# Miniprotein binders against p81326: the designs that were tried, part 137

Target 1, 226 residues: p81326
Amino acid sequence: MLHFGGFIMEINHISKILEKEREEYIRNKVEEYLKQGFSKDDAVNKANQSWRTYIGHRIQDVIYNLLKKFLKDSGLKVTTDKALNNRNLPEELDKVKRLIAINYGEYLFLPDADVIVYKVENNDIKIIAIISVKNSFRERRFETTYWKLKLKESPVTSHIKVFLATPDKDNEISYKCPNGKPKKMRIILEYELDGIYFLKEDFEETEKAKHFGKIVEDIIEISKKL
Short names: E, the ipSAE of ESMFold2; O, the ipSAE of OpenDDE; V2, 0.75 times the mean of E and O plus 0.25 times the DockQ between their complexes.

## First folded at step 15 (miniprotein)

Design W70 (at its last look DockQ between E and O 0.01; V2 from the best seeds 0.00; counts 0 for: pae E 15.0 > 1.5, placed apart)
Fold by ESMFold2, look of step 15:
Structure W70 (fold): chain B 226 residues (1-226), chain A 80 residues (1-80)
Amino acid sequence: as target 1 above (226 residues)
Amino acid sequence: GPEEILLEAIKLMFEALELAEKGDPESLEKALKLLEKAIELIQKALDQGVPEELRKRLEEAFKDAEEMLEEIKEELEKQK
């Protein structure tokens, strides 16, 4: 059995470097927004939002590249929502897009998925999992659970695992019952999703809430059953 | 149809949760109004008569919205 020690070290290293850069990033963005005429309060709010977008995209890119690297030898392929939003998709990616689409009568919409894992067998494509990357839970906290619910409604998509990956640096979902009081957000996310993978060490580990380094083994195991 | 009603209700519930996390009385009052609207939409969809699979989802959403509503009301009362 292969182990993924270098994988865990890479993801934690990049995330920690980006978090160390946070204060300089925020300071520079505040200066940019002040020059554009925003008030101090507005500039700070916009700078923090800019950081959340920036760090979220950077973490997503790292997750994509690491999964692509470590899943390749198991015959698993990885793509992103950005790749699926391009016009003139290659046939393989067009099939992936169709297989995760949610039906709203006359319209088909893609779930808000950041990273998609699939396999190809005999010209058939089987979607294994989607991974939503959340840097914080201040907005749209339960959007991922909505997409899991919609995927469960159809026999053709009900097998797709929906995972959440997060650094959760503010401990918004790291513990189920801090001080004996149930944290509703953590409880609901863990109940509805197939897994939560933390990009940090300090959280309450459960059957569904795990260190991010376990995601490769979990995906490989799931793929064997499909 | 009732599927669109369920989608709209779920969106309102998401917005209400985001407002409720802010925790100030103004945000909590906004969240309460959004949940009341979501409950009305879900009840309207249930009254139309829907397939069992969709009815189950509407009933789950209704239960969740009512629980969220009561939690927000309790929080507003605690803050006085």
Scores: ipSAE 0.000, ipTM 0.173, lowest interface PAE 15.0, mean pLDDT 78
Fold by OpenDDE base, look of step 15:
Structure W70 (fold): chain B 226 residues (1-226), chain A 80 residues (1-80)
Amino acid sequence: as target 1 above (226 residues)
Amino acid sequence: GPEEILLEAIKLMFEALELAEKGDPESLEKALKLLEKAIELIQKALDQGVPEELRKRLEEAFKDAEEMLEEIKEELEKQK
């Protein structure tokens, strides 16, 4: 039984918990934008956009902290793409940054990597997994897939597992063929990615599509093979 | 109701986790306070009489909160 197994399962309610803050958040943001001179309609729209960004970051932070906590005993480390955006990085993070970089000829760019899991052995860094956190799939539906494919193109990064973690509130990818109709996004994401982890109970489970509670174990197992 | 209390407790636990992962003494102390509050809330819900399913969730959350609390206390002691 995973340490804090009950707590991990309660992540199913994270969206509901965070949504309780929405009304107050929106009200405050609307007021802020009105003070800035925006119209009421514009203020509301901007507030809603701000909320989407905010809630996305909150979920990402929760996942980051959970992974950091639960992977610590296994000796695995976690960081984020945001942490890597500094000009002056500690040597360890500088190495991490370089080991996830994608080559575009004259330029190196980082994939979207909300959470990066790595291990340090004998002063060598091995990247284990990248976790993309998506609250909704309204925009950039296959962005994570793009990065997975790009990472596969280099022997330096081809071993890196790419996972998607999502509450999938709108049930966009929870089922493969609801009502006999294939969900293109679910099928493609599941096919291209190394795993999809749901922060909910109501989804079609497969070998690659699992509850988020399984991600720690899966990452640890992968780490042992590298 | 008891379910709402559980959700509030879980919220506090997530916040406590975030603070604890910062690792500094001030954050750890704040995390402790949040966990204590979460534990109190869970206990309150348990005392109200709840369906078996919810009771189980509350008990698990209680256990996890207590364990987190102990870990943070240990970490604080190590930093002294």
Scores: ipSAE 0.629, ipTM 0.856, lowest interface PAE 0.9, mean pLDDT 92
ESMFold2 (binder alone), look of step 15: mean pLDDT 85; pTM 0.815

Design W71 (at its last look DockQ between E and O 0.73; V2 from the best seeds 0.00; counts 0 for: pae E 2.8 > 1.5)
Fold by ESMFold2, look of step 15:
Structure W71 (fold): chain B 226 residues (1-226), chain A 101 residues (1-101)
Amino acid sequence: as target 1 above (226 residues)
Amino acid sequence: GPEEILEEAEKLLLEAIKLMFEALELAEKGDPESLEKALKLLEKAIELLRKAIELIQKALDQGVPEELRKKLEEAFKRAEELLEDAKEMLEEIKEELEKQK
């Protein structure tokens, strides 16, 4: 098996690794958009937006695959909200979906949980944690906090740990009191969530704000209490 | 000089890490075609890591200031850990391919 202190810690460099591809990616996308008839300025804007989506999905995929790999031997299973939105769900995943759904009268919605960790015991499914993967906090920056509060409202979901995983390359939440002033976004996220896991080396570490490599150990420990 | 060698070794490490992440993604798909691609990526990552280790060792053999020596030793340790991880991933993929035959 892989050691937690080796390969998994290299995820701290994922944004740097992917940024090396940025110029080639943007050049190829600009050509694609120009072929579709967009102006040069519009093609460049669309290429930059495409890059932000692409890098976000790539980071999310790495996180999913690492968690799936490292939690497997502990009897923990991992899925995604994308997988749960398929119309043709296996019975196990259908149960996972129902166990995290939030009731709004005649509507049921899934929390915006990019990755879901669960276990199966005696044909019973227990949801351990959901992980929200955020590359930036431009919009809906407290969305994860909202879902934590909604999950706390029901005894079926109140035990579910809600984590945030982020490279936070713009240092939007990396420090609690940069320049001596409290950073509201970091303070609120750390208070309300069960943990923040950084995909980089430089941030203020606390009991709830940790290097991403610690998430596997934390999830395993939590699962033993259920 | 040794500082240029350290920079080259770090570039090789980052490329190997990228290949290892791509291999992990492919391996988790689980189909034979994806597993074969993952195996090729890991073989290349291992090649890059061995090259980085060789470069770092040559730099250390030249005699360097203590500060640079510590950086080279840290890079050597990272490269060795990554090499072992890559070899484990490679063997897991080979076993999965054999199981599917």
Scores: ipSAE 0.432, ipTM 0.753, lowest interface PAE 2.8, mean pLDDT 87
Fold by OpenDDE base, look of step 15:
Structure W71 (fold): chain B 226 residues (1-226), chain A 101 residues (1-101)
Amino acid sequence: as target 1 above (226 residues)
Amino acid sequence: GPEEILEEAEKLLLEAIKLMFEALELAEKGDPESLEKALKLLEKAIELLRKAIELIQKALDQGVPEELRKKLEEAFKRAEELLEDAKEMLEEIKEELEKQK
């Protein structure tokens, strides 16, 4: 039984918890944009856009902290793409960065990697998984899929599991065929990715589509095979 | 009535959950100041959880319809599990603070 198993399940409420901050956040941002010279309507629109970005980052941070905590006892480490963007990286993180890089000929670029899970054994780093966190699918719906496919193209990165974590508030990918109509996004994401983890209870569960509470166990199991 | 108690208990649970997530974030920073702040949040969360448990138990003791009873029992179970988790988190942070001293 995973320590704090009850608490992990309560991630279902994170969106509701964060939504309580929205009114104050919007008010403050509107004021900020008005001071910058924007019209009231523009300020409101920009504030709403900023909120969407903000809440996405907050959810990502929660997931990061949960994974960091719950994977620690297994000896697994967690970092983020943001941490890797520094010029002066510790040797360990520099190695992590290089091991997730995608080759584009003259250039190496990093995939979108909100959370990166890796292990260190005998001074060697093995990348285990990348978790993409999506609060909504309004933009760049298949971006995570793109990165998964790119990672598969190299023997250096082909073993890296790519997971999607989402509350899916709008039920865009919660069900495969609601009302008899296939949801392309759900079907494609489930097919291409190694797993989808929902921060909610109301979804169609499959072998690859699970509740977020299962992600820790799944990652640990994968790490043992690496 | 019992329905109102359930609603209040759920509010307390939600607030406790919020505090626990905030405490987790602070704890993962690892510095002494953050750890101390995390402890305070967890202490408050524990208080809220205990209050929720007491309220739910009170409602259950009054006799309630089966449907409401089930909801109360589920909430009770959640609250107890969260309380255990919060206490464990608290102890972990205390241990970490002691190691840094």
Scores: ipSAE 0.721, ipTM 0.870, lowest interface PAE 0.7, mean pLDDT 93
ESMFold2 (binder alone), look of step 15: mean pLDDT 87; pTM 0.869

Design X31 (at its last look DockQ between E and O 0.74; V2 from the best seeds 0.66)
Fold by ESMFold2, look of step 15:
Structure X31 (fold): chain B 226 residues (1-226), chain A 101 residues (1-101)
Amino acid sequence: as target 1 above (226 residues)
Amino acid sequence: GPEEILEEAEKLLEEAYKLIREARELAEKGDPESLEKALKLLEKAIELLRKAIEKIQKALDQGVPEELRKKLERAFILAEWLLEFAEWLLEYIKERLERQK
């Protein structure tokens, strides 16, 4: 007998597994930065930032691999912010990069787009969705909503769905009105984004807030409308 | 027949799932001995998952009644989800063990 909930529930443990490494990781990184000549305070700050980048990339890797595996037969392709920042971009990825970029006068910047889903039709590229991956919301709590709003300003990018994938390690957005009080961050994120996908079991489900196991189905359905 | 193949695949998936849960719990402990044990369990679980996926794909390729097709497709999806988690955890554990040498 299959345990459908149990099988996809294992992905809910990724953040907890990684967090067990945190103290060891930070200790080693502080030692490394001290050896490089940084002050104690600077070494600690750099180590904590290094940790947040590291854990985010670890979670992003599993998300990328799952999406790539499950979307390929639907004619959908997947790339990452890391791939788009490499030198010598293939022409296809250079087009993807240009199609999600935001103009700031003489400057061109990419939104917070850890994983990008797109399709290729008749040598044309259409961006379907971008996924922001966050373990917690300690810093830049509304960065993803800012980028959604910027993408909405142009007819070239206004169709792009913006999703958030998160373990929500510190339980900051799992519920809309805990203890009867509105949680501003959850309410604003859910209102502005096209979806929030939780890598945990304990959260308040809505039409936009679902378990991560639903993301493949949702992306495929959206792609059929474009 | 295809129903027998589904039952065999489901048994492989349940066995792999049990191994993966045990491996995950060991990985959460984080000590080298627990990590090495988790590595062995994950290698076995991945082999069982790949075998199950192969059986399911073969059955689907032969053509089956619609009800059985839906069950096989569901099992395939579950197996692939679990396989990605197991492979991710395996690589994470290997990197952790290498750093501890």
Scores: ipSAE 0.703, ipTM 0.863, lowest interface PAE 1.2, mean pLDDT 88
Fold by OpenDDE base, look of step 15:
Formats: sequence, C-alpha cells, structure tokens
Structure X31 (fold): chain B 226 residues (1-226), chain A 101 residues (1-101)
Amino acid sequence: as target 1 above (226 residues)
Amino acid sequence: GPEEILEEAEKLLEEAYKLIREARELAEKGDPESLEKALKLLEKAIELLRKAIEKIQKALDQGVPEELRKKLERAFILAEWLLEFAEWLLEYIKERLERQK
C-alpha cells in the first residue's frame, strides 16, 4: 500500500532546498549595497530584507504552480493579485478583481492574495478561496487574518475561504501549546482563518491545520458547495 | 488486468520515489557533481512516473470496479505529485548549474 504520506512529503523539502541559495544571495547583495554607498551594517540588513522578499516570492511561485496544476482538471482556475494589477485586464480577470475587492468607502482595495482560486459557470465567476503564502512570520504576522476579517464584512466576499500555506521553517505556528505555553499566533490564525496548510511534517494537526497535500481536496470540496 | 496494472504502477511509483529522494539528497549537497548526478536520477524518475501515469490512465479508461477505481485514482494523484516535484527540482538544479557556470 503506497504510503500517501511519504510521496507528498517531498514537497516539505522545497523551502529547505531554496534556502540553500541564501548565503550566495546575501553575499552578492551585500556587495551591491556596499557599492551603492551603504554602510556594512545597512548593507547586511538590506540584503537580509531582500532575501526575505526573494525567497517568499519563490515559494509563492511554487505553490501557485502546484495549485494551478492540481486544480485544472476540476475546472478550477487560479490567478494572483499581481496578475490583477493591470490596467487592461481580460473580462474574466476584471470580474475576479472586482469580486475580491474590499470597500473602504471612497476606495476599493484588493486583499493580499498570493493565489486566488475561482470557477466560471455560465459566464458567472465565483471566488472560492484566497491562499496566502508565508515563508516566515517575522513581519506582518496577522495580515492574513486582517484580510479574512475584512472579507467577512461584505456579503459579496464573506463566502471566500482564506487559507494560509507555509513551511513554517521557524516553528512559529506548528504547535498550539508547546511545553504548555500557548502560541498566540497559531491559536489566532487557526481560529480566524479557514485553514492552515503546512509544507512540513512536524506540526500539530487539527481540523483546520493540515498538511499542504490536503489543500487541493479541500478546495474542490468547497467549490462543489458554491 | 486492471489489478495487475495497478501493481505495476505502484512498483514504478516506489522506484521513482526512491530516485527522487536520492536526487533531493544530492541536490542538498549542492556541489556540481552531486547536482549532475541528481539530474540523471530525476530524468529517470520522471520517465517512470510518466509510464505509471499512462498505465493508470489506461486502466481507468477500461472501466474498473469502484474499489479498484479508488485505488487507481489515489495512485494517479500520488504520481502527479511526485512528477510535479521532480520536474520542479530538475528545473531548480538546472538553474543552479547555469549560475555556477
């Protein structure tokens, strides 16, 4: 019996593999910033910040491609907030953009949406889920929660599921109460979000906290109820 | 029959998985020799996975009992996951090798 667990678990190494570039990347960026006239300390800080952005995007791209591939056969489509940042959008994407927009009175703004999953039925678009991808939680720890709460405030967007996908490399949200001490971030994220999906093996599994390999099945199931 | 096809597919998946795991471990070392070896392993793994997927699809197309269908579909999903990872890792390694040049 093929252990389902072993095969899907290879994706747990994606973050680790990508992190191998860090040393070289940092070295090159430090040199670049020194040439721009920054101090050594400033150059290192800027290089580290640049790395966080870089590695974050790379992980997002991997997750996007995975979701795109595995959702395609179910007739589900995927896009990104970046793809929606265009003045001349195809009609379909323009509709997607409008259906995820959050009202701030005089302005409409998009939530952070690394991946947007939607379906098209009879020329109508239904937004199914937004997936936020986080490599680490050093910055903007509750940003995804903020967007979830904002989406809930409108009947237009309240049905949209918001998921978090993360390798959680620093074990910030892998367990609820390690050593009897509550991890505030894990508890809040799990409470507020519709699901957390881990690209790792070592985490506390719950109804909402699952391995990333389950995300496709869950999204498909949600899509059938809409 | 379809049961035999499933068994063959599972064997292919197991072999592919072993190759992918080894390739990953080599890729983690990061030296050019290890990376080149990893590429060869991944190419073989991808071939095995494609073969497995083809076999599974053929069995599904023939009509099978529900129980066997579920097993085949599961194997198919696993094969697709492994294939996606292997292709990603292959591309990653190629990019790394190009930058070292």
Scores: ipSAE 0.563, ipTM 0.797, lowest interface PAE 1.0, mean pLDDT 91
ESMFold2 (binder alone), look of step 15: mean pLDDT 88; pTM 0.877

Design X32 (at its last look DockQ between E and O 0.57; V2 from the best seeds 0.00; counts 0 for: pae E 2.5 > 1.5)
Fold by ESMFold2, look of step 15:
Structure X32 (fold): chain B 226 residues (1-226), chain A 101 residues (1-101)
Amino acid sequence: as target 1 above (226 residues)
Amino acid sequence: GPEEILEEAEKLLEEAYKLIREARELAEKGDPESLEKALKLLEKAIELLRKAIEKIQKALDQGVPEELRKKLERAFILAYWLLEFAEWLLEYIKERLEKQK
């Protein structure tokens, strides 16, 4: 007998496990930055930013590998914005890059799309969704909503679903009104995004705010309508 | 037949899940003895998961009735959830043990 909830929810522990090493990681990075000539305050700030990037990338790698494996049999492919920034890009990924790029006059930039889901039909590529991965919301709190709004501006990208996947380790967006106090970040993110997927058990579940285990079914359903 | 393959795969998944949960609890303790024990449990769990995935894939490749296909695909999904976490935790533990030398 399979314990679906238990099996798919073990991933909820990644942030907790990694957080045990935060103190040592930051101490080592502060020492490193001090040796490079940064002030104490700058070194601490840079070390904290480095940690947030590191833990976010670790969680992103797990999510990427899971989605790649789970979506393969549905004819869906998965890539990352890092892969799309490679100088030597296969033709398929070059098309993906062009289909999600945002035009800023003479410049083209990729949205902050940690993981991109797309399909290929007769050599034609359709972008299904992008997923931003964040462990916490200390900085860049609304970056994902900005990219959603930019994607809505063009008819070629307006269909793209924008999801947020997060352990939300500091409980910054887990509840709309914790202790009776409205949490603007949760309210705005839920309003603007197509979904928030929590890698944790303790959060206020809504139609748009769900356990991460639901993301595969949701993506497959969306792809069938496209 | 495919139904027997599904039952065997589900047993492997249940065993692997128990090993992974135990390994996670040991990894949270963080001492070298607990980490080495967790590493062994994870190596066994990964072996069981890869065996289960192989069995499920072979059954799916043979073609099966729709109802059995859905059950095999569900087992496949659960196996990959466990495998990805187990492989991540294994790598984490190896890095922790190297740092404690």
Scores: ipSAE 0.398, ipTM 0.696, lowest interface PAE 2.5, mean pLDDT 85
Fold by OpenDDE base, look of step 15:
Structure X32 (fold): chain B 226 residues (1-226), chain A 101 residues (1-101)
Amino acid sequence: as target 1 above (226 residues)
Amino acid sequence: GPEEILEEAEKLLEEAYKLIREARELAEKGDPESLEKALKLLEKAIELLRKAIEKIQKALDQGVPEELRKKLERAFILAYWLLEFAEWLLEYIKERLEKQK
């Protein structure tokens, strides 16, 4: 019996592999900021911040591409919030954009959506899931939760599943009550979101907290019910 | 029969996984020789995975009992994940090798 856990474990190393670029990246950025007239300490701090942003985007891109290829064979489509930030959208993407938009009275805004999964049936678009990809939770800890709650407020968007995918490098949400102390962020995220998917082995598994390898199966199952 | 095909596919997946793991470990070393060796391993792994996927698809197309279908679908998902990872790693290594020239 193929242990699901063993084969999908390689994806846990994506973050680790990408992190190998850190030293070179930091060195180059520090040099750049020094040339701009920043102090050494400021240059290092700025370089580290730049790295966090950079590595976050790289991980998002990898996850997006993996999901895109996998879900394509299942007849599902994927896009991103960035792709929707265009004045001249194809009809299909324009519909997707409208179906995920959140009403703020005079304005419609898009939720943060690193990955948007949808299906097209008889020219009708059904949004299945939004996936937020987070490498770390140092900033905007509950942003994904905010968007989930906002999506629930409208019958147009209330059915959309919101998932979080993370390697959780710093073990911020891997366990609910490590050492008997509740991890507020894990508890809240698990409660409010439809699922958390970990790109790692060392985490507390629950009904909503799963290994990232299960995300495709879950999305396909949801898609069949819509 | 379909059960035999599943068994063959599982063996291919296991072999591919071993190759991918070794390739990853080599890629982590980061030296040009290790990276080149990793590329060869990944190419072989990708070939095995494609064969496994083809076998699984063939079995699914023949109509199988529900229990076996579930097993095949599971194997299919695993095969695809490994394939996508292997292809990603292959491309990543190629990019690194190009940057080092």
Scores: ipSAE 0.423, ipTM 0.743, lowest interface PAE 1.2, mean pLDDT 90
ESMFold2 (binder alone), look of step 15: mean pLDDT 87; pTM 0.862

Design X33 (at its last look DockQ between E and O 0.74; V2 from the best seeds 0.00; counts 0 for: pae E 1.8 > 1.5)
Fold by ESMFold2, look of step 15:
Structure X33 (fold): chain B 226 residues (1-226), chain A 101 residues (1-101)
Amino acid sequence: as target 1 above (226 residues)
Amino acid sequence: GPEEILEEAEKLLEEAYKLIREARELAEKGDPESLEKALKLLEKAIELLRKAIEKIQKALDQGVPEELRKKLERAFILAQWLLEFAEWLLEYIKERLEKQK
């Protein structure tokens, strides 16, 4: 018999499927940048950066579309920081944007919130959660914890749950104490965030570190308490 | 009855899952013949999933005891997750085949 976990494991393969495009993608991009006059070192660096952007957007799109579809019947809506950065926003999204903006004195900035979950009740908007999607932790590894801490500083945003969704392709945060040695990144991320959701099979499951398929139930449960 | 509908739906989900897993393995090979074969498997899996979703929705619409309702709702959600992955993979493979032309 097929159980819920069986399908969750199938979606865990998206990163691996996409990763098989990497070598061809990098070769083509290096050639493109060399033709533009970049040095070989710069072309390689730009090609790798281009790949990280590409693969990250592909995974974000999958997560966005899944959450949008599965949360709709619970009265929950989903948007992205990309959608909130448009020049002319619909009134509803403009309100969402203002409800998650962080004050830095003279300036207001959006947190890096790849996916944003909210609801509309009695013509008011309530932000439920933001989900950061990370394919790799070699760059900007604690960015998500920074945004959680900033949101906690204000009573108007302190209720917002901050989740990390990741395939953790390189096993950077999958275990707390691999080979008996504490993994600082995993320990800090799990301590500070409201949850980590893995798009892979092989990781140490805890109260906060779960299979990605459980994120829908968790978000719905949280929304009922707000 | 609704209990038999649940059993039938779970069987359809098992078959669809098997087809989807095989299609994924073929997509990982990446050659045109494997990709074409994967498309056929995914089309069949999607058909089975849509049938299961329809059966479950009909049972839920007519009302059932609470314990059976929860099981039917879980099966419905699982079918939707499998369907979304199968449709994503189908579109991915179509794009790969078009690029190889």
Scores: ipSAE 0.505, ipTM 0.752, lowest interface PAE 1.8, mean pLDDT 86
Fold by OpenDDE base, look of step 15:
Parts: structure tokens; sequence; C-alpha cells
Structure X33 (fold): chain B 226 residues (1-226), chain A 101 residues (1-101)
């Protein structure tokens, strides 16, 4: 009997594989910033910041593509917040954009949405889930939580599930109470979000905290209830 | 019968998994020779996975008891995950090799 655990675990290495480019990337960026007239220390700092952004986007792209392929077979569609930042949107995407927009009175803003999952039924669009992809939590630790809370404030968006997908490279949210000390970030994220999906093996599994391999089935199940 | 197809598919999946694991380990080394070897392993793994998926789909299309259906569907999902990973890794390695030229 093929154990689900062994085969899907290969995706846990995606982040590790991508990080192999770090040394070369940093070296090249440092040289670039030095040529721009920055000090060595500033160049290194800027290079590290650039790397964080770069690796974050690469992981997001991988996860997006995985979800897109898996969900397509179920008749579900995916897009991104970036794809919605266009003046000339197809009707379908324009509707998606409007259905995830958060009201700030005079303004509507989109939540950070690395992946947006929706279905089209009888020309009606139903938003199913937003997935935030985080490689690390050094910056904007509760940003995803903020957007979840904002989405809950409107009957238009309150049904939208918000998930976090992460390799949790630095083990910031893998366990609730390591060494008997509560990890505030894990506890809050798990409480406020609809689910956390880990691209790693070593984490505390709960009803809301699962391996990333479960995200597709969970999304499909949610989609059937809408 | 469908049970035999499942068994065959599971064997293909196991073999593909071994190849993917080895390819991944080689890819982690990052040298051109290891990367080229990894490509060959992944191509073989992808072929096996596609074959497994085809077999599983055929069995599902024939109508099977619920218990067997669940097993087939599980195998199908696993096969898809492995395939997506293998294809991703293959593309990644190709990109790395191109950058090194």
Amino acid sequence: as target 1 above (226 residues)
Amino acid sequence: GPEEILEEAEKLLEEAYKLIREARELAEKGDPESLEKALKLLEKAIELLRKAIEKIQKALDQGVPEELRKKLERAFILAQWLLEFAEWLLEYIKERLEKQK
C-alpha cells in the first residue's frame, strides 16, 4: 500500500533546491550594488533583501503552478493578485477582482492573494479560497491574518477561505509549544486562518495545520459546499 | 482485472519514486554531470508515471467496486503529485544547465 506520506514528501525539497542558487545570486547582486556606489555592508544587506524577494516569488510560482494543474482537473480556476492588476481585464477576471475587493470607504483594495481559487457556474463566479505563500515570516508576520479578518467583515467575502502555504524554513510556526513555550505566531495564524499547509515533514499536525499535499482535496471539498 | 492493474500501477509508482529521489539528490549536488544524469532519471520516471496514470484511469473507467475505486483514486493522486514534481525538477535542471553555459 503506497503511503501518501513518502511520495508527496518530495515537494518538501522544492525550497531547498531553489535555495541552492542563493550564493551565486548574492554574489552577483553584491557586485551590482557595489557598482552602483553602495558600501560593502549596504550592498550585502540589499542583496539579501533582494534574495528574499526573489526566492519568495519563485516559491509562489511553483505553488501557483501546482495548484493550477491539480485544480484544473476538478474544473476549478486559479489566478493571482498580479494578474488582476490590469486596466483591461477579461470579464471573468474583472468579476473575480470585484468579488475579493475589500472596502475601505472611498476605496476598494485587494488583499494580498498569491493564489486565488474560484469556480464558474452558470456565468456566476464564486471565490473559494485565497492562498498566501510565505517562505519566511521575518517580514509581515500577520499580514495574511489581517486580510482574513478584513474579508470576514463583508458578507460578500466572508465565505472566502484563507490558507497559508509555507515551507517554514526557519521553523517559526511548525510547532505550537516547542519546549513548553507557546509560539505566538503559530497559535494566532492557526486560530485566525482557515488552514496552514506545510511543505515540510517536521511540523505539529492539527485539524488546521496539514501537509501541503492535502490542500487540493480540501479546496475541492470546500468548492462542493458553495 | 482492476486489482492487477492497481498492483502494476503501484509498482510503477514505486520505481518512479526511486528514480525521482535519486534525481533530486543528484540535482542537489549541482555539478553539470550530476544534473545531466538527473535529467535522464527524471525522463524515465516521467514515462513510468504517465504509464501508471494511464493504467489507473483505464481501471477507473471500467467500473470497480468502491473499495478498489478509493485505492485507485489514491494512487492516481500520488502519481499526479510525483509527476508534477518530476516535471518541475526537470525544468529547473534544464534552466540551471542553460545558465551554466
Scores: ipSAE 0.594, ipTM 0.811, lowest interface PAE 0.9, mean pLDDT 91
ESMFold2 (binder alone), look of step 15: mean pLDDT 87; pTM 0.871

